# Ledger of designs, part 16: VHH binders against Putative polysaccharide deacetylase (cda1)

Target 1, 320 residues: Putative polysaccharide deacetylase (cda1), of Schizosaccharomyces pombe (o13842)
Amino acid sequence: MYETRDLTGNAGKPVDTNPWPNNSKIAVSFVVNYEEGGERSLLYEDEGFETFLTEAGLMPFPNRPVRERSIESCFEYGSRCGFWRILNLFKKHKVPFTCWAIGQAVEKNPVVVGAMEEAGCEVGSHSHRWINYEGVPPETEYEHIKKSVQAIQKASPSNSAPRSWYTGRASLNTRKLVCQVYKDLGLPQPFDSDEYNDDYPYWVADPLASKPGAEDDKGLLIVPYTLEVNDMKYAVAPGFCNSDDFYTYARDAFDVLYEEGLEGAPKMMTIGLHCRLTGRPGRFRGLQKLMEHITSKEGVWVATREQIAQAWSAKHPYKA

## First folded at step 6 (VHH)

Design t10 (framework vhh_7pa5_2)
Fold by ESMFold2-Fast, scan of step 6:
Structure t10 (fold): chain B 320 residues (1-320), chain A 124 residues (1-124)
Amino acid sequence: as target 1 above (320 residues)
Amino acid sequence: QVQLVESGGGMVQPGGSLRLSCAASGFTFSDYAMSWVRRAPGKGPEWVSYISSGGGYTSYADSVKGRFTISRDNAKNTLYLQMNSLKPEDTALYYCARSDLTYYRGWSPHMDVWGQGTQVTVSS
């Protein structure tokens, strides 16, 4: 039927007192969502336009099937300005991020993939379109997953397929379909980030196995994502009003997890960013302050999600 | 099982060039970042250069910037270091190492697998 939920995890106990390289007290995953060009629009043959996670919420728009150029330009700021501002900050600090790249957005602006690879960043997949996949037919979602992987690989100067996966608004079929597409393409199983339920990676049964715990069950590694430490709160209530709200919130979350790490319970932290949100100059100041704060601390590992997944799986291979 | 084997070292005059190679086996080479590290006689190890798993990011120690170029061929499981304008102070045993790029204030890339090294001697 449907899988049950694990409400226990590790019962509040540390899984490992030293899980990260160089005795690091925290692994920090910065995530940049590259979504611009993948949103709902009549330009892309959708039934309407998208206002979610834009300044367009400040303007009254009738919900009707037309193109809204104000909204289109709000998304375009992300690809034209915000992405490059964010990338340049990470290049200056010589630390990586992982990108959740929408396949259609990459097709419309493939230069961003090469720029991220040059900067040492990971390009992961955010499926093909920035839409809710609930109710999408499995055959259609399979093709979207495949197109996303192929679009990213085609844009990659190294011909690298995405190793990390995040849908966001996933269907009940998404995880199995993602694993099936990767298998069909002859690619190694991806690291799945469509969970928000813990502060460290953990294993689940392989959705393609004959049954959980069977001989063909090689596991699937979950690397949890975040809706909490996420700049989407600039666009949704109760929200962030200014860059200091984002900075203070993210700094406090980092400090709590970092202090827990110093006390023998090192974990990972994810910070979610959007090119058209934090890429705006007024909001960007908060990211600059956060970067200075995080990089000022000893024992902090700023890493791609792929690096975190590989470090975790090397110490904690799948056992069931 | 997991092995890294360096080659291409030798004797060269100041101002000369050498190309080092590192053959990797026993692991999926394209999944790992790689580094070059050197050790001069009587001195501690010095990190020289880093390349990301896909080759898109490289970094260099200040002592070798503009003179050395790191590259990789993932289809051949091989890492390279092109060394130009060699100086007597570049004389060292050169190791390739499997690594990842991590950032800590004042910390070098972490290395978990090392080769046996190849000797480079720069003298007239």
Scores: ipSAE 0.000, ipTM 0.179, lowest interface PAE 16.0, mean pLDDT 88

Design t11 (framework vhh_7pa5_2)
Fold by ESMFold2-Fast, scan of step 6:
Structure t11 (fold): chain B 320 residues (1-320), chain A 124 residues (1-124)
Amino acid sequence: as target 1 above (320 residues)
Amino acid sequence: QVQLVESGGGMVQPGGSLRLSCAASGFTFSDYAMSWVRRAPGKGPEWVSYISSGGGYTSYADSVKGRFTISRDNAKNTLYLQMNSLKPEDTALYYCARSDLTYYKSGFPHMDVWGQGTQVTVSS
């Protein structure tokens, strides 16, 4: 796997001029990352505390193996306040999102899964811990994947296993291990979102096949994600300073893709959100404005990633 | 009582084969990944092989890959290690161990229950 890179895609041409239900001109995937309680901490026997995608830059912290309650409480804001603020907005507008749920975070606050299901949202897996999986032994990563799937299913009132998968900081082993875990658990193959390279779903060879194109190759559907239209840019230079920066950038990305859809090339877009980032009141204003803008347009389909994957695969089945 | 009991060790000539067994009791065996770990005299423990709880994923240390095969029978609560083409450097006390993975720690799966070990001696 990954022996070569596909730099060509579809050569700038539309893959399908009418891929979405009801002649929709764009499919919009809102994603909520539920990570709080899965981050690095001495409490979880990691080597130190986590600062990535936090307000860590606003005060000095020692570079030594300690617990930092200031940082821990910044993460806790996401689960205690930010998640609920975001969920209530989507409930008000009656549109769904897909959640990337960290298994350990779900174990520490399982009520969020039932709340999302009641709201019509999809709960996908974000692996078990919010860490970089590069350098993690494959046997450890296999068990993390399994624990994540089981934790989400156990917390689900409908006993639903996650259909969509996103690791983020994945290893070169991740895709094959995810497919192996789903097979071992007797679950249907997941939709993989660990790619950032296109504005359409597309197929790759099944990692569990004897070789690409073999008789046992059933394909694997990729549903691309984004780091570009993502609130992580509030925490990563040269990112967003205020809610208007997020709103303006996301609105412009939506408008470009929507206009391309009106001209015969409908696509999908993803908007990535974090409970402790956009869930803060000042940043949240930008999401409210974006939601009003997107829902004001005709021919827009706000959908879960599972719904997008199912619509695409029904019209474009895998060809080995 | 949670317990792991190894058996099947013994003396064998270089190039020979042995099959180790580990009988598990006191817990739901099918919920846990299992490993084999060995310790040669005067050396620290060396991880040998891993098998996932359902048996669908296995891994091996480079020193034994292609020669050893790990397997399990969840209906019998038993873990196995088939050891082929044995070398003098495979001489060690072999432990089976239960993995309880709730977090990544220290580069290897955390092992929380160990057996007493079974001796494997490879000599002419």
Scores: ipSAE 0.000, ipTM 0.480, lowest interface PAE 10.5, mean pLDDT 90

Design t12 (framework vhh_7pa5_2)
Fold by ESMFold2-Fast, scan of step 6:
Structure t12 (fold): chain B 320 residues (1-320), chain A 124 residues (1-124)
Amino acid sequence: as target 1 above (320 residues)
Amino acid sequence: QVQLVESGGGMVQPGGSLRLSCAASGFTFSDYAMSWVRRAPGKGPEWVSYISSGGGYTSYADSVKGRFTISRDNAKNTLYLQMNSLKPEDTALYYCARSDLTYWRGYSPYFDYWGQGTQVTVSS
């Protein structure tokens, strides 16, 4: 897998001048990363504590194999407050998001899955632990993928397995292992979001096929993600200092893609959110303003990633 | 409980007309917006037309504008699609669907119930 890289894509030309339902000029995907309780901690027998994508940069922490209660409580804000604040905003506007949930986080707080389903949101998988899977043995990663799918399905009142897949810090084995787990569990193949390289869905060869283009190659749909329009920039330099920085950047990205859509090249846009980051009151204001901006425009389709995947697949079925 | 039953399909020559009907039962028809969706051989589903719960707002796919007319009779719990100037590319299985507009500013792809479909074939 990954023997070649596609540096060309569609060579700057529109793939489809009308890909979305009812002539929509842009499809907008809000992604909520539900990670709290899945991060590294000695409580979970990891070798240390996690500081990535928290306010930990404001405090000096020694690199020691200890528990840091201050940082643990920063993650807990996401599950206790931030998630619910974000969910209530989407309920108020009657638009959905896709959640990528860490399996272990769901195991420790399963009520969030039912709450999202009640609100009409999609729950996808963010693997089992919020870690870097590079260097993790394939056998271990297989079990993590399986545990994440089962944890989400068990917490689902509708017994729904996740269809959207996103690992983030994936290994070169991740895509094939995900497809293998879904096959082994008798589940429909998911679509994969561990690509950042385009503004529309596209197909790749099925990792389980005997070879690309073979008769057994049913394809795998990629629905790209973003690190650009992502609230992780509140925690990563050169990033966002305040809610207006997030709002202005996300609004400008939306406006560019929306204008391109009006000119005959409709695409999709993703906004990445984290419960403990944008869920904080000061940062949350930027999301409220963005929602008002996006929902004020005509020809804008706010959809789950599953709805986007279904619409794209219907118009552009895989050709080996 | 919810049932949607389409009828009125058939075979016609290019330039012909057909009127599709959809009989709804098991819910308060006048409370729901309705849509027609079609699936052509070898293609994915294509939304064709929408009508609001009270009939005051309608919209159409560009491919059928000026040729198709959606209407409803809330007293009879029936949805209609009048198809004029039919073309070979209109050949498809036509479904009526109950719409839920809770997910979108301009258009909702969410249809919570579908009928069985009625076949329309346009050929010489």
Scores: ipSAE 0.000, ipTM 0.090, lowest interface PAE 23.5, mean pLDDT 88

Design t13 (framework vhh_7pa5_2)
Fold by ESMFold2-Fast, scan of step 6:
Structure t13 (fold): chain B 320 residues (1-320), chain A 124 residues (1-124)
Amino acid sequence: as target 1 above (320 residues)
Amino acid sequence: QVQLVESGGGMVQPGGSLRLSCAASGFTFSDYAMSWVRRAPGKGPEWVSYISSGGGYTSYADSVKGRFTISRDNAKNTLYLQMNSLKPEDTALYYCARSDLTRYSGFGYYMDVWGQGTQVTVSS
């Protein structure tokens, strides 16, 4: 609880070796969050309903343990329409991407994992439930992590376990528990995306090591995520009002990082998407424009998070 | 038929040790987390210890931490609780329980299969 944070990183210096294929100037990670069916609801034996990150988030609702049909249908739009619209765009442009799937959402609609793989998507885990894990007992969180991995692998036509990990609303125990679950299942250590603090991957000490820098410390790779270039801002103040707000903001972020890459400081960029948000037709226009902008540039590598992790690790291996 | 059978209870003096066992049958033991829960005379159930399905993660109630060790042998479908430095307040009926933490609906645990219990009495 009293551990300090690393406020220095690389002290503003560019990486010494470009890790991206063909000397690419920027690596671009599109992330689709597949959450619908994993949210809090009386349908799933929770104490109430969820309003976070829907159009309903700004509406007044009574604080009662009831089903709220309007909110249920807002989430259902993601699985019924928005996911398929977004998937078709990636297929049309033939660009790789990563889907972070909530285990319970996969259990309720397993056909989506096969569709993700068919589209060239890497399927990662977004834990089992779309909830805040702060305050959840570590024993419960361990089982949620395990069940999410197993649900995704069971739904996978290739029987692939997820290598990319993202919880979002993580507890202080999440990182260590994720590593423990993967070790217990005999799986390779995943890449952790529950950090928002840099524009390229970096290593931390293995949370299962006896101590940082010890002989058993093989490191853990962090592949940072974003709350900045994220369609959640359609639902969070001061936010995005229309598709042009999202497009303009994301385009400008891409252009800055791309220009820094051209000047000798190659980085990565993540774009965060939600099936029920950007999957709505009006908001979707912004993603179409962004995809065209990004794919029109030379020296851009659009990749899955696993591909980015592998490329980084090959050029920048862990040093305890 | 899913079944859990506890053994190893008995009477010991304060400071003594006991090892409890739980034999599981009727399900794939290695797929489930397991817990020990106790019930003292006149009190409700108290969770004691947890072990993950593969045995790599364990946790303990503050009242027993450092004194009790939970372990499992998935090849023998058996759960264990090694109890050291026993105190009179450890006197209770001890239950082996299968943990269904998938059914999380708040901050509680869910136990879906229970054994019949084994009595532990710590007295001079």
Scores: ipSAE 0.000, ipTM 0.432, lowest interface PAE 10.9, mean pLDDT 89

Design t14 (framework vhh_7pa5_2)
Fold by ESMFold2-Fast, scan of step 6:
Structure t14 (fold): chain B 320 residues (1-320), chain A 125 residues (1-125)
Amino acid sequence: as target 1 above (320 residues)
Amino acid sequence: QVQLVESGGGMVQPGGSLRLSCAASGFTFSDYAMSWVRRAPGKGPEWVSYISSGGGYTSYADSVKGRFTISRDNAKNTLYLQMNSLKPEDTALYYCARSDLTYYRGFSSPHMDVWGQGTQVTVSS
């Protein structure tokens, strides 16, 4: 896998001028990353503590194999407050999001899965731990993938396994291992979001096929994610300083894609959120403004990634 | 009482084949990944093969890739190693080992916490 790179895509042309239900001009995917309790910590036998995507980056912390309670509590804000603030906003607007749920985080706070299901949201998998999987042995990564799927399903009142998958910091083995775990568990193949290269779903060869295009190649649907319209920029340079920075940037991205949709090239848009970042009151104002802007427009479909994947694949089935 | 018992070793000519078995007891076999490890005369242990708890993922040392096949029967709590095209260099005591499924340390080999007594494989003319 990954022997070649597709630099062309659809060569700038729309694949379909009316791909979404009800003649919608844009499909909008809000994504909530639920990571709190799955980050690196000596408490979980990791080599050290995690500072990535927290306010901890603003303070000098020595890189040592210790626990940092201040940073741990910054993550805990996400599960204790930020998640619930975000969920309540979506409930008030009666629109869904897709969650990238870390399996270990779910194990430590399973009530969030039932709350999301009750609100009509999708719970997808973000693997088991919030770590970089490039350095993880494939055998260990297989077991992490399986534990993540099982943890989410166990916490689900409907006993639903995650249909959408996102690792983020994936290894070159991740896609094949994910497909293998789903097959071994007797589950339908997941929709893979570990790509950032387009504004609409597309098919790749099934990584479990004997070779691309072979008779056993059933395809794998990619539903691209984003690092660009993502609240991680509150914590990562070049950065967002205030809620208006996030709002203005995300609004402009939405407006461009929406206008392209009105002109005959409907696409999808993803907005990435983190419970401990946008869940903070000051940053949360930007999400409220964005939600009002998006839901005020006609021909906008706010949907789960599973719904987007199903709508796309129904109209564009895989051709080997 | 956690126990692993290997069997199926013996003497074989170069180019021949043998099938090793490992009977597991005292734990839920289907929850654990398993490995085969060998020790040649005068050498330290060498990891040979790995199989995930559900059997969906397998891996092999470069020295045996294409010749050996690891498999398992979770209903019978048994691990297997099918060894084909055997070479004199494959002569060793072969151990069955239980792997820690939740282990992450950034290592290239799975951590093994329970070992069997070993079964001898001798390849000579």
Scores: ipSAE 0.000, ipTM 0.261, lowest interface PAE 16.2, mean pLDDT 89

Design t15 (framework vhh_7pa5_2)
Fold by ESMFold2-Fast, scan of step 6:
Structure t15 (fold): chain B 320 residues (1-320), chain A 125 residues (1-125)
Amino acid sequence: as target 1 above (320 residues)
Amino acid sequence: QVQLVESGGGMVQPGGSLRLSCAASGFTFSDYAMSWVRRAPGKGPEWVSYISSGGGYTSYADSVKGRFTISRDNAKNTLYLQMNSLKPEDTALYYCARSDLTYYRGWTSPHMDVWGQGTQVTVSS
């Protein structure tokens, strides 16, 4: 069966003219994807190596059941250098980001979780492995979700479980399994970011409810993510060639949403980053310029996805 | 010492019911997902059912769905399989298994890291 989709949303009308704290005109969500150590590799008992979203993805690399040291080192740049360069920028500006953390990557480098918490950033879950979950048995995906949550919580100095969830390459079972894992672990329902279809948080029916609108339907809050304002375009053709391509594109998207906010329709904006992509010095210049631009504007709220979700849900509670 | 001990097998007529039990010891039962696996003579192991560590998620092989119900009592460290509308094809040794699906190398069957000794179920007309 095909999943039914909502093509109407709010029919182009503002949902709320003042949804954010302190009369902010835009909520800005910077997202850092921490994936290094979770990719496909013979080191992790996979049948091959990963080329997706690295410089190797732009080259005709033959896929063989071997280790590729060059590709391994491209991922390692993210954990060794890029993550720290990005974190230091956010610390200097005293603004937070939300991390999509792959559970296996956290297990291999748990120090990054404590560093992010110290900096006031949110650590969300990006499932356990950086793979496509389509075709994965639900039992296996359930255990991956559980292990990712537990790995992040174990690495957390405050023993905090991730409140925000993003899979990316999700199966048709993912949303229900995520909610079930959180319930089984006795955790509050997560905020789900596996949608790209709006510039506002919005509610969907609880996938664990007996049916939509039933007495047991507590809702699930969606906080939309982005594939558009995302540095993955450095590795996906036709995309960004240099730091100015990313900067000018992200700046223009920010300016449009900010101006709409000034005119009575404040929204949220997401900017997606990868440690091994924007963490490279040449690409990093674009992020530095974007940070200066965004933080120079009045009425801008740079916030974690958890903070955005909590602000929205407090003002717009679920109605079945 | 990790140990799983199955019981409740026996002989039953087609259309009958049996309830299998599995007593777990030597580990924190409530931290682990559990599965039932069966093996008929001359065949390889067939996964039957799965239950998450807290019992909130269950799944079943297509061959048993709607007829079998998996459950657990974490206070008693016990796993159950309620088998209804039994068929001759259900004749097998039934194993309780601790599931480790996070270390799964392929997507065709669950990975089990600890197995019980098995209990025989015979469905005969």
Scores: ipSAE 0.000, ipTM 0.433, lowest interface PAE 11.2, mean pLDDT 89

Design t16 (framework vhh_7pa5_2)
Fold by ESMFold2-Fast, scan of step 6:
Structure t16 (fold): chain B 320 residues (1-320), chain A 125 residues (1-125)
Amino acid sequence: as target 1 above (320 residues)
Amino acid sequence: QVQLVESGGGMVQPGGSLRLSCAASGFTFSDYAMSWVRRAPGKGPEWVSYISSGGGYTSYADSVKGRFTISRDNAKNTLYLQMNSLKPEDTALYYCARSDLTYWSGFRSPYMDVWGQGTQVTVSS
């Protein structure tokens, strides 16, 4: 597939109007991935087990289709301990995060959705399973998207469907399928976070439009995510060895973007977190230090991705 | 309780058209993907077409692409198969089948757990 990509973006120019409330110099999006119970496992009728983004990757497991209880327990740490430790930190500082919630994980532990809503956090969708959707038939992926949206809404005390979407390991069909599911369910179009290519939100053509720029093209808002300022690096190269590695890297990224905001180019920053990674006490110290650093600065807006999307689109509406 | 009832079959000449219907009851129709499967005389079952639970995505066997159209009405709990340009080779008993692909994303074959009794289509000169 030779899909053409936009290599230009804003050509390095600042936006003409500060998109953030109260002339904030940076919008900070903390993201908590809630994936535990959605990973590949024979327990869930998959043909293998998952070691990606766990300490289990350091253990010599046999390469055969069996259940591995050690691996299962590594994921369970996220739902049993790590999620609650992270949520309590955000409650203490009275700032929100956006959750990427896996539908199957929510089905197995729905109490986390109500807890996040009570804390003022946003619950977004991370599709139904924590898997690579490349090669999954569109029919199967459509059902996964639908089940994810419905599982989150069912678990929500406010009966709220997720407004923000992130698959991560998306297929070439994902964006159009997500928009189709939301349309079929009578829900407003979601904000798409399956891009890593900018420090600003931006618009793309509506995937359901007859063609880009056509009369029926109402746009789709992209709110970029991150693999760069992400605690997944505790488990993958180029790696974080300790909490200070995460802290110093994230702090430096924040400082650069914050300084650009002070110079007239206010942007957004995302910090990606996993309940079973940063939720571990030793790694958690880095998040505590980062939170203190970020909240100590003037003109910083810590917001949900939905709030960031709404603020940005109000100042920069879609032009077909 | 859980039932699928096909209708709309009959005898038609080559080049003709028929529309099959499948009435579903006893389950939440909108939660399930649906398929059409046919069995020709002396042959095993052949999958014909698939439609997702919301109706947004469809797929077809190579033998029927461009001639058959699958659709559904979730408000009426009904599945349809519009068959155009019918050929003698399309003569078969046509079954409506319920599928769920969501939990087994690693498997490419739909698991069909509920079948109707079938409706006969005969294409003859």
Scores: ipSAE 0.000, ipTM 0.138, lowest interface PAE 21.4, mean pLDDT 87

Design t17 (framework vhh_7pa5_2)
Fold by ESMFold2-Fast, scan of step 6:
Structure t17 (fold): chain B 320 residues (1-320), chain A 125 residues (1-125)
Amino acid sequence: as target 1 above (320 residues)
Amino acid sequence: QVQLVESGGGMVQPGGSLRLSCAASGFTFSDYAMSWVRRAPGKGPEWVSYISSGGGYTSYADSVKGRFTISRDNAKNTLYLQMNSLKPEDTALYYCARSDLTYYRSGFYPHFDYWGQGTQVTVSS
């Protein structure tokens, strides 16, 4: 897989002029990354502490194989406070999100899965650890994928396995390994979100098929994710400085896609959030404003990624 | 209580075949990846082959690729290694090993938390 790149997509043409329920002009996917407890730490037998995506990420720290309690506690804010603040906002507006849940983080705080299910949210898998899987042996990555799926299902009061998948820092082996794990566990094939290349779902060949287009090729549905409309930019220079930076950027992206939808090209939009970033009170204000803006518009469908995938595949079944 | 018991070793001539078995007990076998590891006379342990917990993924050391096949029967709690086209260099004590499911650092193969007693394979004319 990945031997050939598709640079063409749909050649600038609308794929479908009415893909969403109730003639909606845009499908909006809010994503909450639940990563706290899955990051690098000597406590988890990693070689060092985590340096990525907190307020402390740009500060100089000793280059030593030690625990950094300041960084650990920044992550703990996400699970202790930020997750609950975000969940409460979605409950008040009665709209769902999809969670990218790290398996190890779920194992350390399983109550979050039941809370999300009760709120009508989807719990997807973010693999087992919050690490870069490039260079991890495929044997090890297979077991991480399996452990992640099983941890989420075990924590689920409905005993539901995650239907949506996102690794983020994936290896070239990840997609095939994910499909193999789901097959080995007897689960339906997941919806894969490890692509950032378009604003609508699309099919690729089944990685487990003998060859693309063969009789055994059932396809794999891609539901693209985003690094662009993502609160990670609060932690990456020259990103967002204040809540209005995030709000203005996300609002403008929404408005462009919404207007294209009104003009006959409805698509999907993803907004990526992190419990320890947007869950902080100052940054959270931007999310509140964005939620008010999005929910004030007619013809907007705020949905889980699973709902978006199912609506799309019902109208556009795989054709090899 | 975790026990791994290997069998099926013996003496064969170069080009011959052997099938090793490993009987597992004391844990839920289907939850764990398994490996075969060998120790030749006067040498340290050398990883030979890996099989995922569900059996859908396998891998092999370059020295045995194309000659050895790893498989498992989760209903019988048994791991197998089919060894074909055996060479004198394959002479070693062969161990069944249970793979740790925790994160492994880049550049290292799976860590093993339990090992069997080993079964001897001798390839000579």
Scores: ipSAE 0.011, ipTM 0.517, lowest interface PAE 9.5, mean pLDDT 90

